# Miniprotein binders against a9bab2: the designs that were tried, part 7

Target 1, 221 residues: a9bab2
Amino acid sequence: MRQRLTVSESKAIFHKEFPFVVPAVYRRLVDELIVELNLLKNQERFVADGVFAIGLTSIFLDFTKGYKPENQKGILLEAICKCTGFSASNLEQIALEAKKLANGLNTNEIKSLITDNNRDEKESTYKLINKNNHYSRIIAIGIYKLVDMQSNGFNKEEATENSYLDLVNNFGYTKERVEKDVNLYKSSLDKIEKALELIEMNIKDEKRRNKERVSRTKPGQ

## First folded at step 22 (miniprotein)

Design l3
Fold by ESMFold2, fold request of step 23:
Structure l3 (fold): chain B 221 residues (1-221), chain A 120 residues (1-120)
Amino acid sequence: as target 1 above (221 residues)
Amino acid sequence: SDEELYQRAESLKKSGQFKQARRIFSRVVQRYPDHAKAWRELGRTLQEMGDYQRAVDSFRQAISMNPEDVDAYKRMAESLQEEGQYWDAIEMYWAALEINPDDDQIYAALEEAYALYYEE
C-alpha cells in the first residue's frame, strides 16, 4: 500500500521528525533536498548508491557548516532522509564504503569500479558505484567529490578541480550537464557562505549596540 | 493619462482582446517605465498570447519595481519553463517561496520543474 508522496506530505512528515526551528538561511537547503529526494525516490532507474550517498552527505555537510546548535545537524539529516523514504545512517555507511573502495585510486582506476547494474535494488549497498543511475545534481556532486577526495597526490589545483570530468561519460552522463550542475553547486555554496558572513556581522553589531545600550541605562562603575 | 490607458488595457485583456491589450500596455510602460502593475499585466497578456520570452522580460521589469510581487515570480517561472529554461524557472519558484514559504502549489511546480530539468 505504498503511494507516491507529494512534497507537501513529505514536508509534513519532516516537521514531525524535526520539531525544531530551521533557521531561515538553511530553509532552502532543507526544502530543496526534500523536493529532489521526493522526486528521485519515485524514479525507475534511481539507485541510492555510493556516489549518490557521497553527493548527498557532502552537500548537506557543506551547506550546514555554520548550523547551530551542532547537535541538531544529525537529527536534521535524519529527518530529511526519513520524510522522503531514505535512511541517513544507511546512506552514510555506503558513502564511507564507496570512499574506501576508491581510496588512493587515480581516475582511470576509478573507471574500472563503475558497474552497469542499476537493476531495481533500492538503497542497495551491493553495487556501490553504478553506471546509468538516474541523473540528478546530487549524483553530479558525488562524482565531483569522489575525485576531489582522491586528489591528495595531485599538486595542480586546476587539474584537480576539473579532473572529475574524465569520469562523467563512464557514468553515462554528458560532461556539459555535470559541469553545469557542479558550477551551480559552487555558486549556491558561495551564496550561503556570503549570507552566513552577513549574519555573523549583524550579530556582532547587535552585541556592540546592546553593550552600549546597557551601559547607558545602568550607572557605570 | 497612464491610469486611463491602464484601465482600458485591463478591460481589453479581461474581454480576451489580448493583441489590443498588449499594444496599450506596451505604450503605458514605454511612457511610464516605473509602472510595476503595467509591466506585470503586460507579462500576463503576453503569456496568454504564448509570447513567453517577452512575458519573461516584462515580469523581470515588474519584479525590479516591486520585488514582493509573488505572482510575477510564479508567472515568470512558468514562462521560463515554456521556453525550456528549466533551471532559471526553478530559481524563480524559489524566489516566490522566499515571499510565501508554504505555498503547496509552488512546491508541486518545483518538483515538476526538477523532473523536466533532469530529463533535459
Scores: ipSAE 0.693, ipTM 0.839, lowest interface PAE 1.1, mean pLDDT 85
Fold by OpenDDE base, look of step 22:
Structure l3 (fold): chain B 221 residues (1-221), chain A 120 residues (1-120)
Amino acid sequence: as target 1 above (221 residues)
Amino acid sequence: SDEELYQRAESLKKSGQFKQARRIFSRVVQRYPDHAKAWRELGRTLQEMGDYQRAVDSFRQAISMNPEDVDAYKRMAESLQEEGQYWDAIEMYWAALEINPDDDQIYAALEEAYALYYEE
C-alpha cells in the first residue's frame, strides 16, 4: 500500500517537478489544489471521473488566465497532479471525453448519464459520470461547468444561471452544498481577477515612472 | 499593573486554573483593550474551557491588533472547527499559512478541516 503522502511531502515533490518560481498571486491556488488533491487521493469513495476532471481542469484554467509565461501552465498542472499521484494528461483526456459525452444534451438527458459506481463491477468500464462520488468543491465545479458548457452551445435560451442545480440531486448531493461551493468559487475567481488587475496597474505605473526618470536624467543635448 | 495582572493570569493558565485565569484575562482586556497578547491568551483559556464561541471572539480581537499572529489564526481555526464552522476554519488556516507557508502542522490541520467540510 503506497504510504499516504503528507502535504509537505507532496509540496516537496511539486518543487522538484516544477523548477520555476510560482508568482505570489498563484501560490494559493497551487497550495489549495495540492491539499485537496492529496486529500482526495486517499479517500476510498473517490473516483477521478469525468466530472472531477472537468472541475479540476476548469478551476486550473480559470485561475491561471493571467499566468506568465503561458508555456509553464502545462508544466504547472502536471507538477500539481504528479505530486499528488494524479496524471494531468489522463485527467485532461477524461475531461474531454466527458465533455463529448454530454455535448448537445439537455439537462434531462445528462441525468441519464449519471450512473452508480458499483465498485463490484470489474475494472474494465471506466464510468465518466458517477453518482455518489466523494464530494469536493472540485466535483461541485465539475457539475457547474458541465452544464455551463452545454448552455453555451445550442439551447442558450433555456439555460438559467442555476440550471446546474437541477442535476445535483441526481449526483447524490444537496443543492445547498453545491451552490455554496460554486458561489465560493465565483467569489474567489473575482478576487484573483481584481488582484491581477491591480498588479497590472502597478506594473504600468512603475514603467511610466521609470520612463519619466530616464527622460529626466538624459542631459539636454 | 497590567503586566502584573497578565503574568498572574498566565501563571494560573499554566497551572490549569482556567476559570481564574479567564477572570483575570477578562479584566485585563477590559482595562486595556489594546493588549493583543491578553486577547490571545484569553482566547486560549476559553478554548481550553470549551467556550469556543468566546474564544473565536477573543482571537478575532487579537488578530485585529496583530495581523501576523500565526498562533491566533491557528487557534481561531481550531475553535471554529469545534463549532462546526469548517469553512471559516479553513480560511483561518490559510491565513496562517500566508504568514508561515512552511508550517507542516497547519497543513495537516487544514487537510483535516477540508475532510470535515466534505463529510458534512
Scores: ipSAE 0.815, ipTM 0.905, lowest interface PAE 0.6, mean pLDDT 90
Fold by ESMFold2, fold request of step 23:
Structure l3 (fold): chain B 221 residues (1-221), chain A 120 residues (1-120)
Amino acid sequence: as target 1 above (221 residues)
Amino acid sequence: SDEELYQRAESLKKSGQFKQARRIFSRVVQRYPDHAKAWRELGRTLQEMGDYQRAVDSFRQAISMNPEDVDAYKRMAESLQEEGQYWDAIEMYWAALEINPDDDQIYAALEEAYALYYEE
């Protein structure tokens, strides 16, 4: 019926669209996003919604915080999206609009927003949640971030670290699945943060060694 | 010698005599517990017999002896998948890709493993 891209075919497109070396610490992030996005795109008539777009853009931002050079981050996201049949600019726009829709809402107001079929049906461009989409860890992070971004206006601490679970059944998923995938996400962030700390320590040590070598070998004294 | 026992077990495996191959490979790893190849071939023999949990245990031993054995990671992941341990299988496939990043067969297996994980 439809042409299905293998991960290997998508990676070939990725290297064409991103003709730079991806630092080793980010290689799994890039490859895992390509695998996950291919799986979603190869699903029958997947439609990017607000929760998915928030999830994808948030994952990318969180995991690439230390990425150098900074000017390549946008190109990297564009290449990951393009090689899997998505548009980075479209997804970033959907995420921005979904964030604005949910901005300043508490968990109950967000619950009302995703439950009101008439509100979603009146949208002219996208749905906050597409009920036909299969579950993905990207969607789980979208739900998590949707609540994490809420503001009460006078006390943000009213939202707890697990309050996103109150919304999960409204998306048609189980709390156990979403909580497990959010915890895996947090663990993965901790691992890359530790790896980046080690890299930074090695760079500082190399700079000290280079300064000592250059000053000792300087001619003409 | 351990080489004679290993070769005999390997010949038995190739001839389809998996129960006898398993018994001899088990003797080799009991007498020579640092024999990474024997652990891997015991795991492969157990896979052929459908004993996936014991295959996983054998591949884990092979990996502890030789952490760069890409085949042992891949076969452990396959056995974990047969046992329904899909996320553990996914992590073993990523471990194999850390050693050999361009293995197209592993990426195809990852796609299948993620699909199974989401179907659970």
Scores: ipSAE 0.676, ipTM 0.842, lowest interface PAE 1.2, mean pLDDT 84
Fold by OpenDDE base, fold request of step 23:
Structure l3 (fold): chain B 221 residues (1-221), chain A 120 residues (1-120)
Amino acid sequence: as target 1 above (221 residues)
Amino acid sequence: SDEELYQRAESLKKSGQFKQARRIFSRVVQRYPDHAKAWRELGRTLQEMGDYQRAVDSFRQAISMNPEDVDAYKRMAESLQEEGQYWDAIEMYWAALEINPDDDQIYAALEEAYALYYEE
C-alpha cells in the first residue's frame, strides 16, 4: 500500500517536478489544489470522474489565465497532479469526454443519466458521471461548469445563472452547499483578476518611469 | 505594572489555573486594549476553558494588533473548528501559512479542516 503522503511531502515532490518559480499571485492556488487533491486521493468514496475532471481543469484554466510564461502552465498542472498521485493527461482526457457528452445532452437528459447510473451499478465499469461521489469544491465547480457548457451549446435560451442548481440534488448534494462553494469560487476568481490588474498597472507605470528616466539622461548632442 | 500583571497571568495559565488567569488577562486587556500578547493569551486561556466563542473574539483582537502572529491564527482556527465554523477555520490556517509557508503542522491541521468541511 503506497504510504499516504502528507501535504508537505506532496509539496516537496511538486518542487522537484516544477523547477520554476511560481509567481506569488498563483502560490495560493497551487497550494490549495495540492491540499485538496492530496485529501481526495485518500478518500475511499472518491472517484476521479468526468465531473471532477471538468472541475479541476476548469479551476486551473480560470485561475491561470494571466500566468506567464504560458508554456509552463502544462508543466504546472502536471506537477500538481503528479505530486498528489494523479495524471494530468488522464484527467484532461476524461474532462474532454465528459464535455462532449454534456454538449450533446439537455439538462433533463443529464438528470436521467445521473439517476440511471445508480441502478446499473455494476461495480466493474468506470462511470464518467457518478452520483454521491465524495464531495469537494472541485465537484461543485464541476457541476457548475458542466451546466455552463450546456448553456453555451444548443440550449442557450433556457440557461440561467443558477441552472446548475437544478442538477445538484440529482448528484446527491444539497443546493445550499454547492451554491456556497460555487460562490466562493467566483469570489476567489474575482480577487485574483483584480490582483492581476493591479500588477499589470504597476508594471506599466514602472516601464513609463524607466522610459522617462532614459530620455532625461540622453545628453543633448 | 501591566507587565507584572501579564506575567502573573502567564504563570497562572502555565500552572493550569485558567479561571484566575482569565480574570487577570481580562483586566490587562481592559486597561491596555492595545496589548496584543495579552489578547492572544486571553484567547488561549479561554480555549483551554472550552469557551471557544470568546477565544475567537480574543484572537481576533490579537490579530488586529499583530497581523503576523501565526500562533493567534492557528489557535483561532482551532477554536473555530470547535464551534463548527470550518470554512472560517480554513481561512485562518491559510492566513497562518502566508506567514509561515513551510509549517507542516498547519498543513496537517488544514487538511483535517477541509475533511471536516466536506463531511457536513
Scores: ipSAE 0.815, ipTM 0.907, lowest interface PAE 0.5, mean pLDDT 90
Fold by ESMFold2, fold request of step 23:
Structure l3 (fold): chain B 221 residues (1-221), chain A 120 residues (1-120)
Amino acid sequence: as target 1 above (221 residues)
Amino acid sequence: SDEELYQRAESLKKSGQFKQARRIFSRVVQRYPDHAKAWRELGRTLQEMGDYQRAVDSFRQAISMNPEDVDAYKRMAESLQEEGQYWDAIEMYWAALEINPDDDQIYAALEEAYALYYEE
């Protein structure tokens, strides 16, 4: 019999660790990560390896580019990880190590880094890139980002965009599944980017109207 | 009138006569396609009968008429799960949370829906 945190319990810890208001545009990101991490923490074949760490940290970075105030971003990631039983600093270190191993390698060379040596081993925090890890959308993004780290902006190059699919079967997943989840990620990122543009436009318009209102009620001297 | 026909169908549904209730609710929504409550109750009746695809369609119509109906979103999500459309169910649960945030039962349902999605 296992005891694990409910999402409600994890959210209570999150609010203790992050005692600030999360802007509405980021609430789904935060809540969805808590739900998914809470689920994954307790899966038998789940390992928080380098591909998972790249995925999680990349998702967070991409969705929080416009987050204000900037000094709260690190605290936000730390709270999300801590409330679900992960260490943000450990995951960031693991992601860095995995990126260093893959640095300068083409897709075929990256295939040689994929190992299944955690299958029968319990103590494997030094195993960075694993075959047959418990599948998640976070790992799908990790695979995508492992190949796509050199890309400028979102969806700029078709050939680079699709190269990650050549790795998918080596990880033990289907191309159809990973491609679906990468496309969902891109769609979600586009939605939040557009929402942020609208929010910024409305703020500019309100500031302009306020300046005009103040100048009409307090004529210039 | 639509109210008389609707009341007959509701009574049949309450008494467990789902086939007859479905037939009458179907006539109500055919005659009165903007009747949000009739779409919702048709969806509930179809759920009881295990016709989840038509339940989803009925709840979608109810939502288009009343986009604040939290129950319609939740029931649509449940029906989508029964049909194996797990990501669509997840999106309906998030839509329900937009209306009724911090609902612990919806978060529990979301965790289950993600588990089903990853088991595919």
Scores: ipSAE 0.665, ipTM 0.823, lowest interface PAE 1.2, mean pLDDT 85

Design l3
Fold by OpenDDE base, fold request of step 23:
Structure l3 (fold): chain B 221 residues (1-221), chain A 120 residues (1-120)
Amino acid sequence: as target 1 above (221 residues)
Amino acid sequence: SDEELYQRAESLKKSGQFKQARRIFSRVVQRYPDHAKAWRELGRTLQEMGDYQRAVDSFRQAISMNPEDVDAYKRMAESLQEEGQYWDAIEMYWAALEINPDDDQIYAALEEAYALYYEE
């Protein structure tokens, strides 16, 4: 029985797998994902399915848009997954498969996939979309992003900002819970985007001031 | 002196005399409203007494006066958990970790807070 890792043990593994300095603005994201993934790995009713994979990859992509250097993003996701007992490559593949499936289906067809718990006992076929998976904000974001991806393929007009809520009950969750976590996600994303804009402005101002200083100190040559 | 009253209250708290400690800490914060440590220890005393709502209020005052008080954040989170306010507890643990990013005990408590939040 693999001994359950503590968050501290997972973080120690992370530092071995990611030999670079995480910029301060992204430290909370990394730590938050490590805590949540470490917790989920040890839950009996947790399945790393397509909805989960979409949620995780989307969270990571959305919060790391400004991450430099860009070539470290893949290594960062791999380190976060590995230190918590996941495979980044497998999750990315599962997410891609789930996205492809969702892009070909309308909302009603997706609902049918969630409800058809045809537990045909026999074939251990991995399901990309599971009902009553262990709840997390990652799953909530997965549901949100799954519907958002559909809306990009069909007429933009009817996709209300809350269209994802129509699937929530089919997944076995409450609308209020999922909506709360999605709103927290949106708020957090807005905060980090504003912080990054401020950092960029400060860097530009500092560069300008340094150029002005250098121009003043080089008098007469 | 404010320090003598504070020390007396601390002694009473350490000896398990929480009712008496609470009375003295309340006097300290009334006379010296800017005494951040007294607000924190009042909160801890109230927490031990099971008065979690008043504990949270006291910790909030302590944090407002000393935003680097890791113990106040941790104790506020614990008290919020006892009141079923799991998300607010999570935010307080994260605030504590922003100050002390390598605190293993806070990470353990944070993971438990997430577990409770997801079981609701």
Scores: ipSAE 0.816, ipTM 0.907, lowest interface PAE 0.5, mean pLDDT 90

Design l6
Fold by OpenDDE base, fold request of step 23:
Structure l6 (fold): chain B 221 residues (1-221), chain A 120 residues (1-120)
Amino acid sequence: as target 1 above (221 residues)
Amino acid sequence: SDEELYQRAESLKKSGQFKQARRIFSRVVQRYPDHAKAWRELGRTLQEMGDYQRAVKSFRQAISMNPKDVDAYKRMAESLREEGQYWDAIEMYWAALEINPDDDQIYAALEEAYALYYEE
């Protein structure tokens, strides 16, 4: 039985798997993902399904839009997954499959799919979309992003900003809970975007100051 | 002196005389509202007494005066958890970790707080 890793042990593995310095602005994201993934790995009723995979990959992508160098992002996700006992490549594949499925279905068809999956409890086959999966913010965001992906597909149902709430009960969760966690996600994303903008402004200002200093020190040829 | 009163309250707290300690700490913070340590220790005393709501208020005052007080954040998180305010507890644990990023005990408590938050 693989001994349950503590968060600290997972973080130690992370530093071995990611030999680069994580910029300060992204440290919170990395730590949050490690904590949540470490917790979920140890939950008996947790399934890393398509909704989860969409949630995780979307969170990572959304929060790392400004990450430099770009070539380290893949290594970063791999390290986060590996240190918590997940496979980044597998989750990306599952997310892609779930996205493809969602793009082909309208909201009612997804509702039906979730309902039908509950009846077939007997088949040992991995289900891409599960009802009553162990709840997490990652799942909440997965539901949110799943619906958002539908709206961008062929069936432009007039997806209102809150259209994702129509599926929440079918997944076995409360609207209030999912809405809260989605709003927290949006708020957190806004905070990091503002922080990044500030950093970029500061860098530009420093570069300007340095250029001005260099120009003043050039003797008049 | 304020220091003498504080020390007396600390001694009472350490001896398990929480009711008496609370009274003295309350007097200290009333007379000296900027006394960060007194607010923290009042919070700890209230926490030991099971008065988590008032403990949270005291820790909030302590943090406002000393934003690097890791213990105040941790104790506030614990008290919030006892009050069923799991998300707020999570945020306080994260605040503590921003100051002390290698605290294994805080990570353990944080993970538990997330577990409780997801069971609601």
Scores: ipSAE 0.816, ipTM 0.907, lowest interface PAE 0.5, mean pLDDT 90
Fold by OpenDDE base, look of step 22:
Structure l6 (fold): chain B 221 residues (1-221), chain A 120 residues (1-120)
Amino acid sequence: as target 1 above (221 residues)
Amino acid sequence: SDEELYQRAESLKKSGQFKQARRIFSRVVQRYPDHAKAWRELGRTLQEMGDYQRAVKSFRQAISMNPKDVDAYKRMAESLREEGQYWDAIEMYWAALEINPDDDQIYAALEEAYALYYEE
């Protein structure tokens, strides 16, 4: 039985796998993902399915929009996954497959894709969309993003902002719980966007001040 | 003096006389509402007594006066957890980790708080 990693052990592995400095604004995201992934890896009822993968990759993407340099984002996700016993490449693939499966389907058709994870059935086919998966905010966001991605494609007209809530019971969760976590996600995203805007403003101000200083120190010919 | 009252309350707390300590700490914070340590120690005393709701209030006051008080954040999180306020507990643990990012004990407690939050 692989001995459960502590968060501290996972973080130590992360620092080995990601030899770059994480900007301060993104440290919370990284730490949160490490904590949650480390926890989920050790849950018996947890399956890293398509909904989970969509949630994780979407969270990472949304919260790292301002991350520089851009070429480190892939390495960062890989390090987060590896230090918690996941594979970033596998999760990205699973997310893509789940998105393809749900593409063009309405909410009712998506309901039909939700299947019980009967662990006892040696069924050879990996189920991308599982009912009663171990709950996490990542799953909640996965459900939200699964529906949001559909609304952008076909029937823009009928997809209300809360259409994802119609699927929640089919996944085996309560609407109130999922809605709470989705709202927390949206709020957190807004906070980081505001923080990034402030950082950008400060950088611009500093550059302006530096230019002004250099212009003043030019000896008058 | 405020210091004498505080020391007396600390002595009582250390001796396990929590009810008496609570009374004195309460008096201290009433007379000296800006006494950050007294608020924290009142919170600790209340926590030991199982009065988590009042402990949270005391720790909140302590944090307002000293926003870098890692212990107050941690104790507040613990008390919130006992009250079933798991998300608020999580936020307090994160606040503590912003000050001390290498605290393994807080990470362990945080992970447990997440587990509890997801079991509701």
Scores: ipSAE 0.815, ipTM 0.905, lowest interface PAE 0.6, mean pLDDT 90
Fold by ESMFold2, fold request of step 23:
Structure l6 (fold): chain B 221 residues (1-221), chain A 120 residues (1-120)
Amino acid sequence: as target 1 above (221 residues)
Amino acid sequence: SDEELYQRAESLKKSGQFKQARRIFSRVVQRYPDHAKAWRELGRTLQEMGDYQRAVKSFRQAISMNPKDVDAYKRMAESLREEGQYWDAIEMYWAALEINPDDDQIYAALEEAYALYYEE
C-alpha cells in the first residue's frame, strides 16, 4: 500500500533533501515537477516506464542547462524524485535502456516496440515502452524525444518536427492532446532560455559598470 | 459616490440579489474604471450567477489595476476551471504562487487542475 503525500508534504521532504537555494528562474520547474510527479505516483494505471523516464530526464536537462553550480543538478533531480516517491537513479537507468532500444529505429520499428505482444515476450520492453500508460505531459515529451533521437543521425532524413505524431495513437493517446503539450513544452523552454540570456546579460552589464566606476573613482586619476 | 454605489451592490450580493448587484457593480466600473475592488466583486457576482466567461474578464480587469491581488488570480483560475480551460487555470494558479509562494491551498488546487487537464 502506497502512502499518499500532499504536495505540501512532498515539498517539505524536498527541502530536507535539497538543502541549497534554488535560483528563482528554476523554482517553477522544480515546483511543477513535484506537483505532477506527486499526482502521477498515485494513479493506478501509471507506470514509470522508459518513455516516461526519457520525458522526465529530458525535461529536467533541457530546463536546467544553465544551472549553477553544475554539481548540484544531480542532487536536485534526486530530491525532486525522492520527495515524490521516485528513484532518480532507477529512472535514469530506464531512460538509458529505452534510448538504446530505440537508437537508430524508424517510426515503424518503434511501433513494434509498443505492442502488448512484444511486452509479453520481452519483459524488458514492457518495463520500457507501454501502451495506454497514464497520460501526462511528461509522457508526451518522452514520445517527442523518442522520435527526435532516431532522426538526429547524419544519414537519417525522414523525420520532420511533427513525425512523433505518427506514434501517438499507438501509445493510446490523441494527436490533439500530445501536440498541444509538446507545443506548450517548446514555448516554456523558449521562455526559460530567454530568461537565462537576460540574466547573463545583466550580470555582464553590472560587471562592466563596476569596472567603469572603479576606474573613474581611483585616487590620483 | 463610487463608495456608496459599491456598498449598495455588496449589500445586494449578500442578500442574494445577484442580477441587481451585477448591474450596479457594472455601473461602478463603467464610471470608475480603475476601481480594482469593484472589478473583483463584479467577477465574484458573475461567478455566483454561473457566468464564468464574464467573471474571467472582470478578474482580468481587477488584476490589471492591482497585479499583486492574489485572490483575483485564484478566483480567475476557479472560473477558468469551471469553463474547462484547465491549462489557463493552471497558469493563473502559478501567477498567484509567484506572489504568495507558500500558499498550500493553491498547491492543492493546482494538483487538482493538472488532474482535470489530463482527464479531458
Scores: ipSAE 0.624, ipTM 0.824, lowest interface PAE 1.6, mean pLDDT 85
Fold by ESMFold2, fold request of step 23:
Structure l6 (fold): chain B 221 residues (1-221), chain A 120 residues (1-120)
Amino acid sequence: as target 1 above (221 residues)
Amino acid sequence: SDEELYQRAESLKKSGQFKQARRIFSRVVQRYPDHAKAWRELGRTLQEMGDYQRAVKSFRQAISMNPKDVDAYKRMAESLREEGQYWDAIEMYWAALEINPDDDQIYAALEEAYALYYEE
C-alpha cells in the first residue's frame, strides 16, 4: 500500500525532521526537490537506482556548497528524503556503488552496464543502472555526472562537455529532453553561485565599514 | 474619465460580458499605459476568454509596474500553462512563492505544472 502525500503534507513532515531555519537562498532548492521527489514516489515504473542516486546527491552537493552551518547539511538531505518516502543513507550507498562500477570506464563500456528494468522486481532492486526508468531532471543530471566521472588515470580518453549525450538513447530518453534539462541545471547553478558571491561581497564590505568605524572611535591618547 | 471607463469595464467583466470588458480595458491601457490595475484586469478578462497569449502579455505589463502583485504572477502562470509553456509557468509560480511563501494552492499548482512538463 503506497501512501500518497501532497506537497503541503510532505513539507509539514520536512519541518518536523528539520527543525532549523532554511536560509532564503536555499528555500527553492529544498521545496523543488520535495515537489520532484513526491512526483517520482507515486510512479509505478520509477526505480531509485544508481543513476538517480548520483543525480540527487550531486544536485544537493552542488547547490549546498555554501550552506551554513555545515553540520546541518546531512540533516537537511535526510529530511528532504524522509518527507518524500526515500532513505538518504540508502541513496548515498547506492550512489557510491554506482560510482565504483562506472569509475574508469569509457562511454562505450558504460553502455554495457545499462540493463532493462521492466520484468523482475527483485532483480531490479539490485540493478544500479537501468534502461527506461521513469524520467526526471534528477536522472538527467545522473547521466551527465556519470560521464563526468571518467578519469585520465588508467584511461587516456577524455569526455567532452557533451559526451553524456552519447548515452541518452541507451537509457531510452531523447537527447533534446536531456540536453534541455542539463542546460537548465547549469543555468540554475550559475544563478545560485552568483547570488552567494554577492552575499559574500556584501559581508566583506560591511566588515570593512565596521572596522573603519571602530578605528575612528578609538580613544584618543 | 479613466476611472469611469475602468469601473464600467470591471462591472462588465463581473457580469460575464468579457468581449465588451476587454475592449474598454484595452482602451484604458492604451490611453493610460502605466495603469497597473487595468493591465491586470485586462489579463484576467483575456484569460476568461481563453486568449492566453494576450493574457500573459497583459500580466507581464502589470508585473513590471507592480512587482509584488502575487495574483498577477499566479494568473500569468495559469495562462502560460494553458499555452503549453510549462517551464515558464513553473518559474512564475516560484516568483509568486518568493512574495508569499507557504501558499498551499501555489504548491498544488506547481505539482500539476511539473507533471505536465514531464508529460511533454
Scores: ipSAE 0.673, ipTM 0.836, lowest interface PAE 1.3, mean pLDDT 85
Fold by OpenDDE base, fold request of step 23:
Structure l6 (fold): chain B 221 residues (1-221), chain A 120 residues (1-120)
Amino acid sequence: as target 1 above (221 residues)
Amino acid sequence: SDEELYQRAESLKKSGQFKQARRIFSRVVQRYPDHAKAWRELGRTLQEMGDYQRAVKSFRQAISMNPKDVDAYKRMAESLREEGQYWDAIEMYWAALEINPDDDQIYAALEEAYALYYEE
């Protein structure tokens, strides 16, 4: 049995795998993912399936939209996955497969797929979508994003903001719990976007002030 | 003096005389409502007595007066966990880590709080 890593041990590995400075605005995201992934890796009922992979990759993408330099994002995700015993490349592939599957199915077809997967509990084959997976905020976001991807392909008009809640019971979770975690995600995303806007404004103001200072120090020849 | 009363309450707390310590800390914070450390130690005393609801209130006062008090955040998180407020406990542990990002004990407690939150 691989000796369970502490969060501190996982963070130490992260610093070895990511030799760059994480900007202050993204430190919370990195730390949250390390804590949650470290916890999930040690849960017996946890499966890193398509819903989980969509959740993780979507969270990372959404919260790193302003990350500079862009070429470090791949290394950052890889470091977060490695330090917690996951493979970023594998999760990205699984997420892509799950997205392809979801794009071809409506909500009712997904419900049927989840139900059918429960009957074949005996087959040792990896399932892309699992019922009663160990719950996490990452899975909640995965369910939310799975439905959001479907609504973008079909007539936008009928997709209510809460359409993802129709699948929650089929996954074996409560609507209240998933809705709470999705709302927390949306709120957190809004906060980071506002923080990034403020940072950009401050940078522009500082550049303007520096230009003005340089122009004043030029002696009137 | 306020300091003498505080020290007496600390001595009583350390000796396990929590009821007496609570009475004296309560007098200190009543006379000196801006005494952040007294609010924190009142909270700790209440926590030891199993009065987690009043402990949380005391820690909240301590944090409002001293927003860099890592111990107050940690103890508030512990008390919130005992009250079944797991998400609020998680947020208090994160607040503590923003001040002290290398605290291994807080990370361990935070992971446990997430585990409890996901078992609900």
Scores: ipSAE 0.816, ipTM 0.907, lowest interface PAE 0.5, mean pLDDT 90

